# Designs tried in a protein design chat: VHH binders against q89az9. Part 6

Target 1, 320 residues: q89az9
Amino acid sequence: MNLNGEQKSAVLLALVGIDKAIEILKELSIQEIENIAKCMSYMDVISSITADLVLSEFCNEVRINKDQNISFINNNFIISLLKKVLGEHHAVLLLDKFKNQKNISDNIKKLNLINPEKIVSLIKGEHPQIIATILIYLNRNHAANILSYFEDNLSLDIIRRIANFSSLKKLGQEEFVKIIDNLINKYQNSMLNQQGIVTAVELLKLIKRDQETKILTKMFSSDKVLAKRIKTKMLEFSDIINLDDVYIRRLIKVFPLYELSEIMKVEKEEFKKKFYKNMSLENTNLIKNYCSKKIFISNDLIQKKRNNLLNSVKKILYNS

## First folded at step 22 (VHH)

Design g04
Fold by ESMFold2, look of step 23:
Structure g04 (fold): chain B 320 residues (1-320), chain A 123 residues (1-123)
Amino acid sequence: as target 1 above (320 residues)
Amino acid sequence: QVQLVESGGGMVQPGGSLRLSCAASGFTFSSYSMSWVRRAPGKGPEWVSTISGDSGQTNYADSVRGRFTISRDNAKNTLYLQMNSLKPEDTALYYCVKDSYDIYEILKQYRHWGQGTQVTVSS
């Protein structure tokens, strides 16, 4: 049970129905009504277990029937309630305040749809308390997936910060809105930039090789980061043999030897020589032994393994 | 009044080492976790490392793990960052941050005017 007083009040008012909720709200101050209405605007469906716990806490009553489904809390319910209790004018003013707070909830919903690996790339440079606060507001399964990408000591620190979380003060809430907006903007810029890179690559593939080379050469002098991203995206499997030995050694360190052996079995001798030059004699002999065996590898499987190798190369070049 | 004074920055060649210090005053230093944060030219702040008040727990950003070591001397109210195997991408203004469970308290410290110690890694 992790509800604050206003949240518990919102649950209780939903359970008693609109007529009784009106009677109760008439006894409250306008500020108290505002706080409870805010809580109600965020509610979806209340489980019978949650309802039982809240009801027991407030009125010391016998447990309510667990089979009852109480799912009528929504903006239409709260709009009707506020108009009847406060009158049209005050209800309109209060609902305008809630509109701003719902916009942050919508952005959180967008973050819940973004791939966990992408979220990690967007937040990993933030202070652990900022990461912890973001994870608190995300869907639990989504947050758990994101957390699994962090190093163990950092994950432990983030969990401790989540366990010690109380609530955001007004100034902290204002900063959180900025953080969430910034994350959405970074994600959208990343998506637009990825589309731009894809478009640039498509155009470069359609022009003649001579012009392509001239454009990329000039781009390396004016914007090395952009040129690197485009060239990495354009990289094909046939380009691997032309890589500097440093990159081949890095690749061998991180790419599974078994999959490399399968690829090597079907590749040209020049390709094999490039890799053998950069690996231990032990590993070279292991691969040569595998290559001498009569093992059939389907074209579909070898193409998948070639793509895996190429993707590993792209990751190494991008991170260099 | 909380004051944090960074020092120890300078120019070094790639592969070099520096040790940063942060003198703390105006609060019970040993009661708080402390962090190092850096800001590269034209970029936003990047968290580097955090150490607990009793020095029992440390964590590091992936970009510095294995190269940087955070430590503290609670008797001297001083936070340290030992930076080894420095790279050009480590070039930044480094500053220390008093940790907090309130993100507002952390983020207001990121808005330094002229505070911190400059680390420059170039050939």
Scores: ipSAE 0.643, ipTM 0.907, lowest interface PAE 1.4, mean pLDDT 80
Fold by ESMFold2, fold request of step 24:
Structure g04 (fold): chain B 320 residues (1-320), chain A 123 residues (1-123)
Amino acid sequence: as target 1 above (320 residues)
Amino acid sequence: QVQLVESGGGMVQPGGSLRLSCAASGFTFSSYSMSWVRRAPGKGPEWVSTISGDSGQTNYADSVRGRFTISRDNAKNTLYLQMNSLKPEDTALYYCVKDSYDIYEILKQYRHWGQGTQVTVSS
């Protein structure tokens, strides 16, 4: 696509080689050097087509050999160029700035892909200013979704802090790099633990019932939290009838009545009675009326709805 | 030179109450929001509560909402945390933090500013 003047300059400087690039850069302002160096640091390859286009624009007044293609932009080129032009001390300061900005940008891209509810669980213990700073760098829609999970007074405080935010200075950038690296690490560990639970449940379902019981019993004594997570994930639809009535009442409040009616149509009477005793007479009559109708629901659809009910139960039990 | 001195910690039984104080000096106390932060054994820092300079806005972490009350006395340059219905999970070293819109200024206080006051909740 079309290149701006800074991008064209970056391409030309790479093509002329480091000795000539040094001479040219010495005639530029510090800001111009920074802008060109930034362009070079984000470029990883120069196509012969791009080089030819830039070179053709330049050649109107100068002889240039364009038959030889060269791709020179890399970190070593940029490091050498900055050290020779600006001196080692100033070059180190600029390189640290670029490194921090790139680390922040790369990790923010990863955070934008993470489920908002998961991000909330990772950051809810942080100081409101730290939360506000994270949200400023995230995609606006993503940040808004995350903010919606916080209590109103905290959300107000976070918005006030966002409104008063300017920019991160060097020390703030260094701290922010550590913060977002830690968030990515926490997320990755959480995802590995979740996959491990799924794998453990699959293995436990495949072994003999008496061995399954022995393993779970010993696990409850040694690591109750892990055992509870595994047992909750192992919960089957047939186990719902054995739940405490408090959980059934909570389930009825959050699960769609029409889907519950479809499930009840194919279930045993004892299952239905467990729910009826925990709901209003009005809702009970609605379900009974639906069950008396001659309506066909495919086996695949009813299994999907059963799984949805079971998942709602698991959410209630896990969060209780 | 900003100084924050925490006090009021101690040992209490579960369900008990404790009142923490933070004496502030070296800055215009009423101009800044103030926060309480705690560090439980083996855990990183956890934000607890924040109060605005005029006391008009308060907010709390979910884990303490309804049990803890943050307050301040600008005439005495003192920040308070009233802790009721204490749980063993509240056992931690508690610090006060001068608020800032710069995360560096907040995070360096986790390392350099104030000694904290120990709260231990056990039977």
Scores: ipSAE 0.599, ipTM 0.895, lowest interface PAE 1.7, mean pLDDT 81
Fold by OpenDDE, look of step 22:
Structure g04 (fold): chain B 320 residues (1-320), chain A 123 residues (1-123)
Amino acid sequence: as target 1 above (320 residues)
Amino acid sequence: QVQLVESGGGMVQPGGSLRLSCAASGFTFSSYSMSWVRRAPGKGPEWVSTISGDSGQTNYADSVRGRFTISRDNAKNTLYLQMNSLKPEDTALYYCVKDSYDIYEILKQYRHWGQGTQVTVSS
């Protein structure tokens, strides 16, 4: 049985009922009561097997129907118990504390599952102290990955702040909960919007091209951001050749030349020309020389590189 | 009591420049990092820049890096923000914030915004 003493106590108290639980709690210190109450607040359902084991270990006086799962999370039970034992005021304070901690924990769990890059996009506008605080609560590896996306000086500042961090006080905890809730909400909304965009793109691909163009043109006039998002999502690798030269020039500046060379080795002459006209003679010659070499690149690797190029283009277009 | 008074805002055309000032009182100015935060219409607070009290180390949001410069004069208890190459998206109320290792102390300032200084970038 992997339950600790406080957890076992919590189970036992839940099983004996509120009246008997009160009697037991009266014999405990405030700290012990708080610890047990905390455990209760984090436990959901106790299996009949677990209950039986606990009872067998600690108490044979209560016969429980072995076939029933005991719902451990009875908020009303906890609230009533604490109010009776600690008084109304103290109980409310403790419950608030537990609530905040649980909310923080739950949201942090969610944040730990979100891609580091996405996290950065969500928190980059926050004060460095807020960023530092968020990172303190995240898994260490996840926090480290997130930190790596920030500029060096900012990273340094964040680390300094982390090093000087002691603890969140009650008021700080309340504010922190609001912050992380907001982040999660933003994330969820972004995901919903992304799904919508995907659906829109799918539909647009199924309609006549002329109609698509009209819709997007009108959308661009009324909602430029949305139009850009849709257009960017619709862009395929084969569309790169049709882009304005200004974007190709921007792409060449940011995309690694060696990787571009690898792509060009397998691409059509028309694609090559589109880039050559927008780059220096020196770089053109470098690519040509590379293309003349007998180097084998797998189709999978080439596709990956194409995707990289496409993603770079999409970034440029989105930010234009 | 901590007092922060922002000034220097105005209306400029895109590509223009402004210099913001923040007069600080009620605390040992040189002992604290200071930050600029802005709030655009319909948006939440956005961190802009921070300068340390001791080393003068500066940090910038990606959106303003290379265009804005934060500085301070500890003798005058004044924080500055030089804003160059201003863009329409820089339009916001700008606030000076006293840094703290307690997020509550920072956020408290967000809830009790002073007057701030309005920056409007428009053609």
Scores: ipSAE 0.825, ipTM 0.965, lowest interface PAE 0.5, mean pLDDT 85
Fold by OpenDDE, fold request of step 24:
Structure g04 (fold): chain B 320 residues (1-320), chain A 123 residues (1-123)
Amino acid sequence: as target 1 above (320 residues)
Amino acid sequence: QVQLVESGGGMVQPGGSLRLSCAASGFTFSSYSMSWVRRAPGKGPEWVSTISGDSGQTNYADSVRGRFTISRDNAKNTLYLQMNSLKPEDTALYYCVKDSYDIYEILKQYRHWGQGTQVTVSS
């Protein structure tokens, strides 16, 4: 069983019911109560199997009858228990603390899944101390990746701030919750917008090309940013060979050569020529040499690499 | 009590220049980093620049780097922001902020905005 002692205790207290739980908690220190309460707060869903296992273990250890009523941990139970044990005031404070911590934790988990570049775009306008605080709560690797997008002097300052960071006090925690919530909301909104673009692209792909061109041309005149976004999204891998050489040159500068080599190995000669004419002889020879090697790459992996290249191209075009 | 009073704003044409000032009182000015933050209509606060207590380190948002210069005179308890090559997107209320390692102290200042100084860039 992967539960620690505090977690098991939390389960047991829920199983014995509020009246008996109170009697048990009276024998515990405030810290122990807090720890157990915290565990209860995070254990919103306890499976019947888990409950049974914990109970069985307890019964075996205490050599008591296994026939006990099983209660489920819910928010009302926790609230009632804490109020009875700690009093109304202390219970509310503790519950608020747990709520905020949980909120932060949940949202941080979400942030850890968001692309570093996107995170940077969301937080770049924030005060460096806020940035530092956010990075402290993120996974280390993720934070490091995010940090790499900032200018050197700013990065230095952020690191300095991190080094001087002390734990968030109650008021700081409340503010931090708001910050994180706001970030998540911004992200979600951006995703919704992205979905809109996707939908638009899907529709545009279904109409006649002439009509598409007219629409995009008009859009470009009225909303250049939106038009660029749509055009960029509409770009397919097969369109790369038709791009201006200026963009190919830019792409070659930013895209890893080894990955490009992997792609080129499976691509047509026309694709290769498009790139060779825009790169150094040295790099060309490196790619040719690689292409001559008997290396097998799965179709799935190749597709991923193609997508990477396409995304790089899209980024270049969007910023142009 | 910490007091920060911003001045120097105005209306300028694109490409113009302004110099903002912030008079600080109620704390040891030289012991703290200071920042400029701006708020455009309908937008949230945006960090602009920070300077260390001893002026040894300065940082800028990407949007203003190369155009704005933050400085301070500790003898006068005054923070400055030289803004060159102003753009319409620089239009905002500008605020001086006392820096802190506690985000609450920073955000508290955001909630209790003073008057700030208005910068308007328009043709």
Scores: ipSAE 0.834, ipTM 0.970, lowest interface PAE 0.5, mean pLDDT 85

Design g04
Fold by OpenDDE, fold request of step 24:
Structure g04 (fold): chain B 320 residues (1-320), chain A 123 residues (1-123)
Amino acid sequence: as target 1 above (320 residues)
Amino acid sequence: QVQLVESGGGMVQPGGSLRLSCAASGFTFSSYSMSWVRRAPGKGPEWVSTISGDSGQTNYADSVRGRFTISRDNAKNTLYLQMNSLKPEDTALYYCVKDSYDIYEILKQYRHWGQGTQVTVSS
């Protein structure tokens, strides 16, 4: 049986019904009641089989309709139970707490799945205390990765704030829920928008170049941001050699030289020349030296690195 | 009661400069980090800068780093924000915020915005 003690207790209370459950709860501490209630709030549907197993384990005399699943989805049982045991006011407070905690937990799970760079983009505008709070709830590795994107002084401050963090109080929880909900929504919206842009780009690639140019030019006049996004998305790796040297210089400043060297090793001379003319002799020599080495890089890895470079270029162009 | 009164805003052309001030009262000013937050029309609050109580540490949003300078005069209970090379994107209401390790205390201030000081950057 995969249920823990609290879960089993929750199931049992549900099986015996509110009236009997109240009698049982009278024998429990407030903390125990809260724990069980919390557990109930996190449980969805328990099968009749599972319920029977729990019942068999604890009590053979309870007559339960064996054909009914126990559902905590509507929380009506929990609400009623808590109201009867704790009173309406306390019950509501507790339920709200549970709701908030669940919300936080669910959203944090979602955030843990989002790319660190994307998370940074979503939270960078937040107060450092908010950032710190978010990081506290995230997976440690994920939080660490996210933290690495921030400037050193800011990172220090965030860590300091984390170190001074005690607990999120009730009122804080409510606010935190709003924050993380907003973040998730922003993320989702961004994803939807990205999909739209991708579709637009796909379509634009299928039309005649002259028409494409015309459309984008007009778009640029009416919606510069959208036009930039589309243009940026349309940029391919092969287009990098055609970029203005100003952008190449900017790219060289922000893109790791080692990675650039790896890319250049497999690229054509024209590509190399485009970069060499825009970098120092010292860096050029470093790259040349690297290129002379007999190092094998998989095609997949090279492609990944190319994509990294392309993404860097896109960022530069978008912000220009 | 904590009171924060912002001033120094105005209208400037791109590339211009402004200096914001925040007069603080009702608490030991030097004991708290202070922040500037701004809100542009139709947008949520955006953190701009933070300074520690002793001025030993300053932090800036990427969007303003290199252009804005946060400072404070603890003897005068005043927070400052020197804004140089202003851009249209800097247009917002600017608010002074008393920092806390409790997000509720921060966000409480967001909910109860004072008047703030308006910064408008336009050609």
Scores: ipSAE 0.831, ipTM 0.970, lowest interface PAE 0.5, mean pLDDT 86
Fold by ESMFold2, fold request of step 24:
Structure g04 (fold): chain B 320 residues (1-320), chain A 123 residues (1-123)
Amino acid sequence: as target 1 above (320 residues)
Amino acid sequence: QVQLVESGGGMVQPGGSLRLSCAASGFTFSSYSMSWVRRAPGKGPEWVSTISGDSGQTNYADSVRGRFTISRDNAKNTLYLQMNSLKPEDTALYYCVKDSYDIYEILKQYRHWGQGTQVTVSS
């Protein structure tokens, strides 16, 4: 089996039922009870296979018949057990501790799904130790991508802090819960606002061109921030292929060739042909040579470069 | 007891300069990295800059990079922040922070309401 002794004990206590578990736990030290309860709080379901393996091992050491009752470990079981064995005061304290640990784990899973560039925008004002602590709990590939957005001296400092990290103490866990909750809330609010912008853009694309122009012109006068957000969202990366060649030529002059090469590596041939038509043979050959190489570039870094290209397009169109 | 006393704030016009100081006592100053943190009116704390104990490593928030310079004098137990090309957005209450690998110790220091040194940038 791949369970440690505390995990095996947690399984066995769940299988014998609450009445017998209480009798057994009363013979243990408070520290042993806490360790077992921690194991139980992280176990959501005991499989029949796991139960049989633990029981078989135990019966081989002592003469105990297999219990036919298979139980789920849930909050009610743990709450009842702790209250009866330790008394209500100590049970409440332990329950609060377990809730904090579970809350951190659940919210970290959500953070691992969020775009690294968005995470950077949410945390860039935090103290480097707070950033380091967040990154320690994230998936390693995700954390590495996030680090790539920071200046070298800051990244070095964050890595040193990670290397010197051991664990969060109780008070640090309480503060970390607040930090992670706030990050999730900021992200959720950002996503709600983005939905509204997407809807507005979709509606503007469906109305007549003369009304669209009138609305956007008035919006730039009354709410420049909102108008810019809508205009930025209305221009998509896919719209670049449809630009007049004059704008493509201007774009090539101002956008770094090495970043363009990285973008071209992942784009469709039609997109590449639009740019090749508008550049020198020398630059075309440089890009084609780069595209033939097997160079890894992360999807999140490519998306950043695509956004940079879009921003350059917007500058050109605004100034024309 | 650890004690940090900020000074050097004031009222200055945009484009002006100020130099903040932080006198430290109650701990071995040279053994710890030190940070500057600021709090604009109605906003939460914003990290500004950090310097290592030996002054060999510095880093800055993007909002101040190239304009602010952090330094320290370990013989005088004093941390400094040279602020050049000041903008109205730099208006805030500035605090120095003793660094730690424990986020509780950092966040505990962030509770300095009505303390620190005030920097006001206005025409």
Scores: ipSAE 0.569, ipTM 0.889, lowest interface PAE 1.8, mean pLDDT 80
Fold by OpenDDE, look of step 23:
Structure g04 (fold): chain B 320 residues (1-320), chain A 123 residues (1-123)
Amino acid sequence: as target 1 above (320 residues)
Amino acid sequence: QVQLVESGGGMVQPGGSLRLSCAASGFTFSSYSMSWVRRAPGKGPEWVSTISGDSGQTNYADSVRGRFTISRDNAKNTLYLQMNSLKPEDTALYYCVKDSYDIYEILKQYRHWGQGTQVTVSS
């Protein structure tokens, strides 16, 4: 949040209302009052989302400072203060709100660390309003990346919902926390499962090839899904040239031509031929033209693109 | 009081078709987007499709896109879901949901699910 401390204070005071704000201001120095008043005078309309974020941040700061000897604000202090200032009933309501906001904030922080593709996989089954709500609370860049994975009409609907979003009511907040918690749990569980597969793959790579083949063949007969997952995970970029043409054709349909061109520029002729035979003449010519251009691509970028292609292939194979 | 009554479910073979209906009452039907949600055994609720109240704009989950068609008749206060090329994975209880900008109102409907209509796709 790009608000400074005085601005955040101004927001907080605005949220508590004029009467309560006055009481708080009475406890401040004249200079502090002037500074806050100045900030208030420059404040435009503050969104409910911003307000919620400010509140959440405030609560977090209070928590962090608990271990500091100089902390003038701790949870007990805040509770006592709110009870005195707002009364017992209003204080409880506000504290509940703070609690929910904190929970939301903590959960959102976790979601912000999860890659966009994985987030999409986690939330794609949710109602569009829920998706919209999640995106509202995520970092903007992260939300935008996530949004890009959705179909255009769905993205439009989500954006419309975001545009019409006012705020989460108390009950909505509670439900939202539960939703996010559930998503995080799903994510964690998936990660654990993935780790198992990774370990299995690592082990399989270390055993004799004949034994590996036997194990995978037997696995395929008993658990096709697991076998597919392991095989998919074991697939390397160099294996793409050995894939059936049917998968190459599918890949070409879903993988951006431009990115493919970038990869082809540095790949061997055998790799190119594998794709050209499965492409239209028009697209082939486009790639050839691109390859003839003197364009420098860093090795790191090329590797990233290769990984993207490999991931696309893996996705196709997994869903086959 | 908002009432939503689903019908049209049944048992079909893979590749078969069904048409679900939802009769709505207790609110101005045309003013709200409507959604279909399904719940398979042992799984959580899954959003299937949404149709807007005014423009008729439709959205679909990836899992059903191209196979399912959501529609509505505002004069009859009825929501429809045409399901073609049904798969075993489509087996679930199907519910219609009144849309809201408040997620609580949506989730409330998940908790107080009506009877729904059972769709079973099996060989």
Scores: ipSAE 0.814, ipTM 0.956, lowest interface PAE 0.5, mean pLDDT 85
Fold by ESMFold2, fold request of step 24:
Structure g04 (fold): chain B 320 residues (1-320), chain A 123 residues (1-123)
Amino acid sequence: as target 1 above (320 residues)
Amino acid sequence: QVQLVESGGGMVQPGGSLRLSCAASGFTFSSYSMSWVRRAPGKGPEWVSTISGDSGQTNYADSVRGRFTISRDNAKNTLYLQMNSLKPEDTALYYCVKDSYDIYEILKQYRHWGQGTQVTVSS
């Protein structure tokens, strides 16, 4: 059992019922009450095993004889307890503080699961102090990955702000709750918009090619950003051969030569020629030498490498 | 009390230049970093640039890097933003912000709705 003393106290107070808990809490400092209430706010259901272990430990120390009361901890229990112990004013202040801390904790867990590049796109326009505050609450590895996307002078400023950060007071916590909620909402809306792009692409692929071209041409005239997003999403591996050479040269600069060699081994000569005319003679000879070898590459592995190449192309086209 | 008064906005053609000023009072100007923030029509606030109290450190949002230059004159308690190669996307209400390690103090200043200086970049 890995319960600390505050967690054991929270379990015991829930087991003895509200009237007895009030009597006990009145003997504690406000800080001790806050710590116990925090533990209770993170506990949903007290398992019978946990309750038995904590109660057994307590009974062994004191030897008490009571029928066990089963109770469920929820916000109504905490609200009633704090109102009776602290009075209405302090109770509402403390409960608001715990709600903000729980909201921050829950939403930070969600942010830690989001791709770092996506988080960068969501926070890039925020003031550096806001960015620094977000990074302080994130997992350190996750925050480091995010930080790596920023320009050096901005990264320096953000690190300086992190080093000088102490804590959020009540008004700062209230603002941070709003910031984090807004980030989660922006992420969710971005995912919904991505679903809309996927749907639009599927519909465009089902209509006649000439009508598809007319629609995309008009869209490039009226909403270039949306048109580029749709065109990029429509891109398939077979479309790479039709790209302008400038994009092929950019691709060669960022894509690993070894992986390109593996892809080239299984591709048609027309595809190979498109790349060869855009690379050095030395690199071309390295690829041709690799292609001459009898090396087996599974279909699954080749498809992964094709997808990696296609994703690199999409990044180049989207950013152009 | 802290007061920040922006000026220097106006209408300019794409590719043009403007120089914004922010007159500061009610605090020791040289002791604080200062920022420029902008709000485009129908959009939320966007951070533009920050400069340290001694001007030794500057940084810029990607969207303006290389085109905008932040500076300050501590003797005049004035913050500046030199905006070159202006684009229609730069059209916004620009305002200055006293920097802080407390995000509440920064965001409180964002509530100065309609107090900045308007920059309009159009044909």
Scores: ipSAE 0.620, ipTM 0.902, lowest interface PAE 1.6, mean pLDDT 81

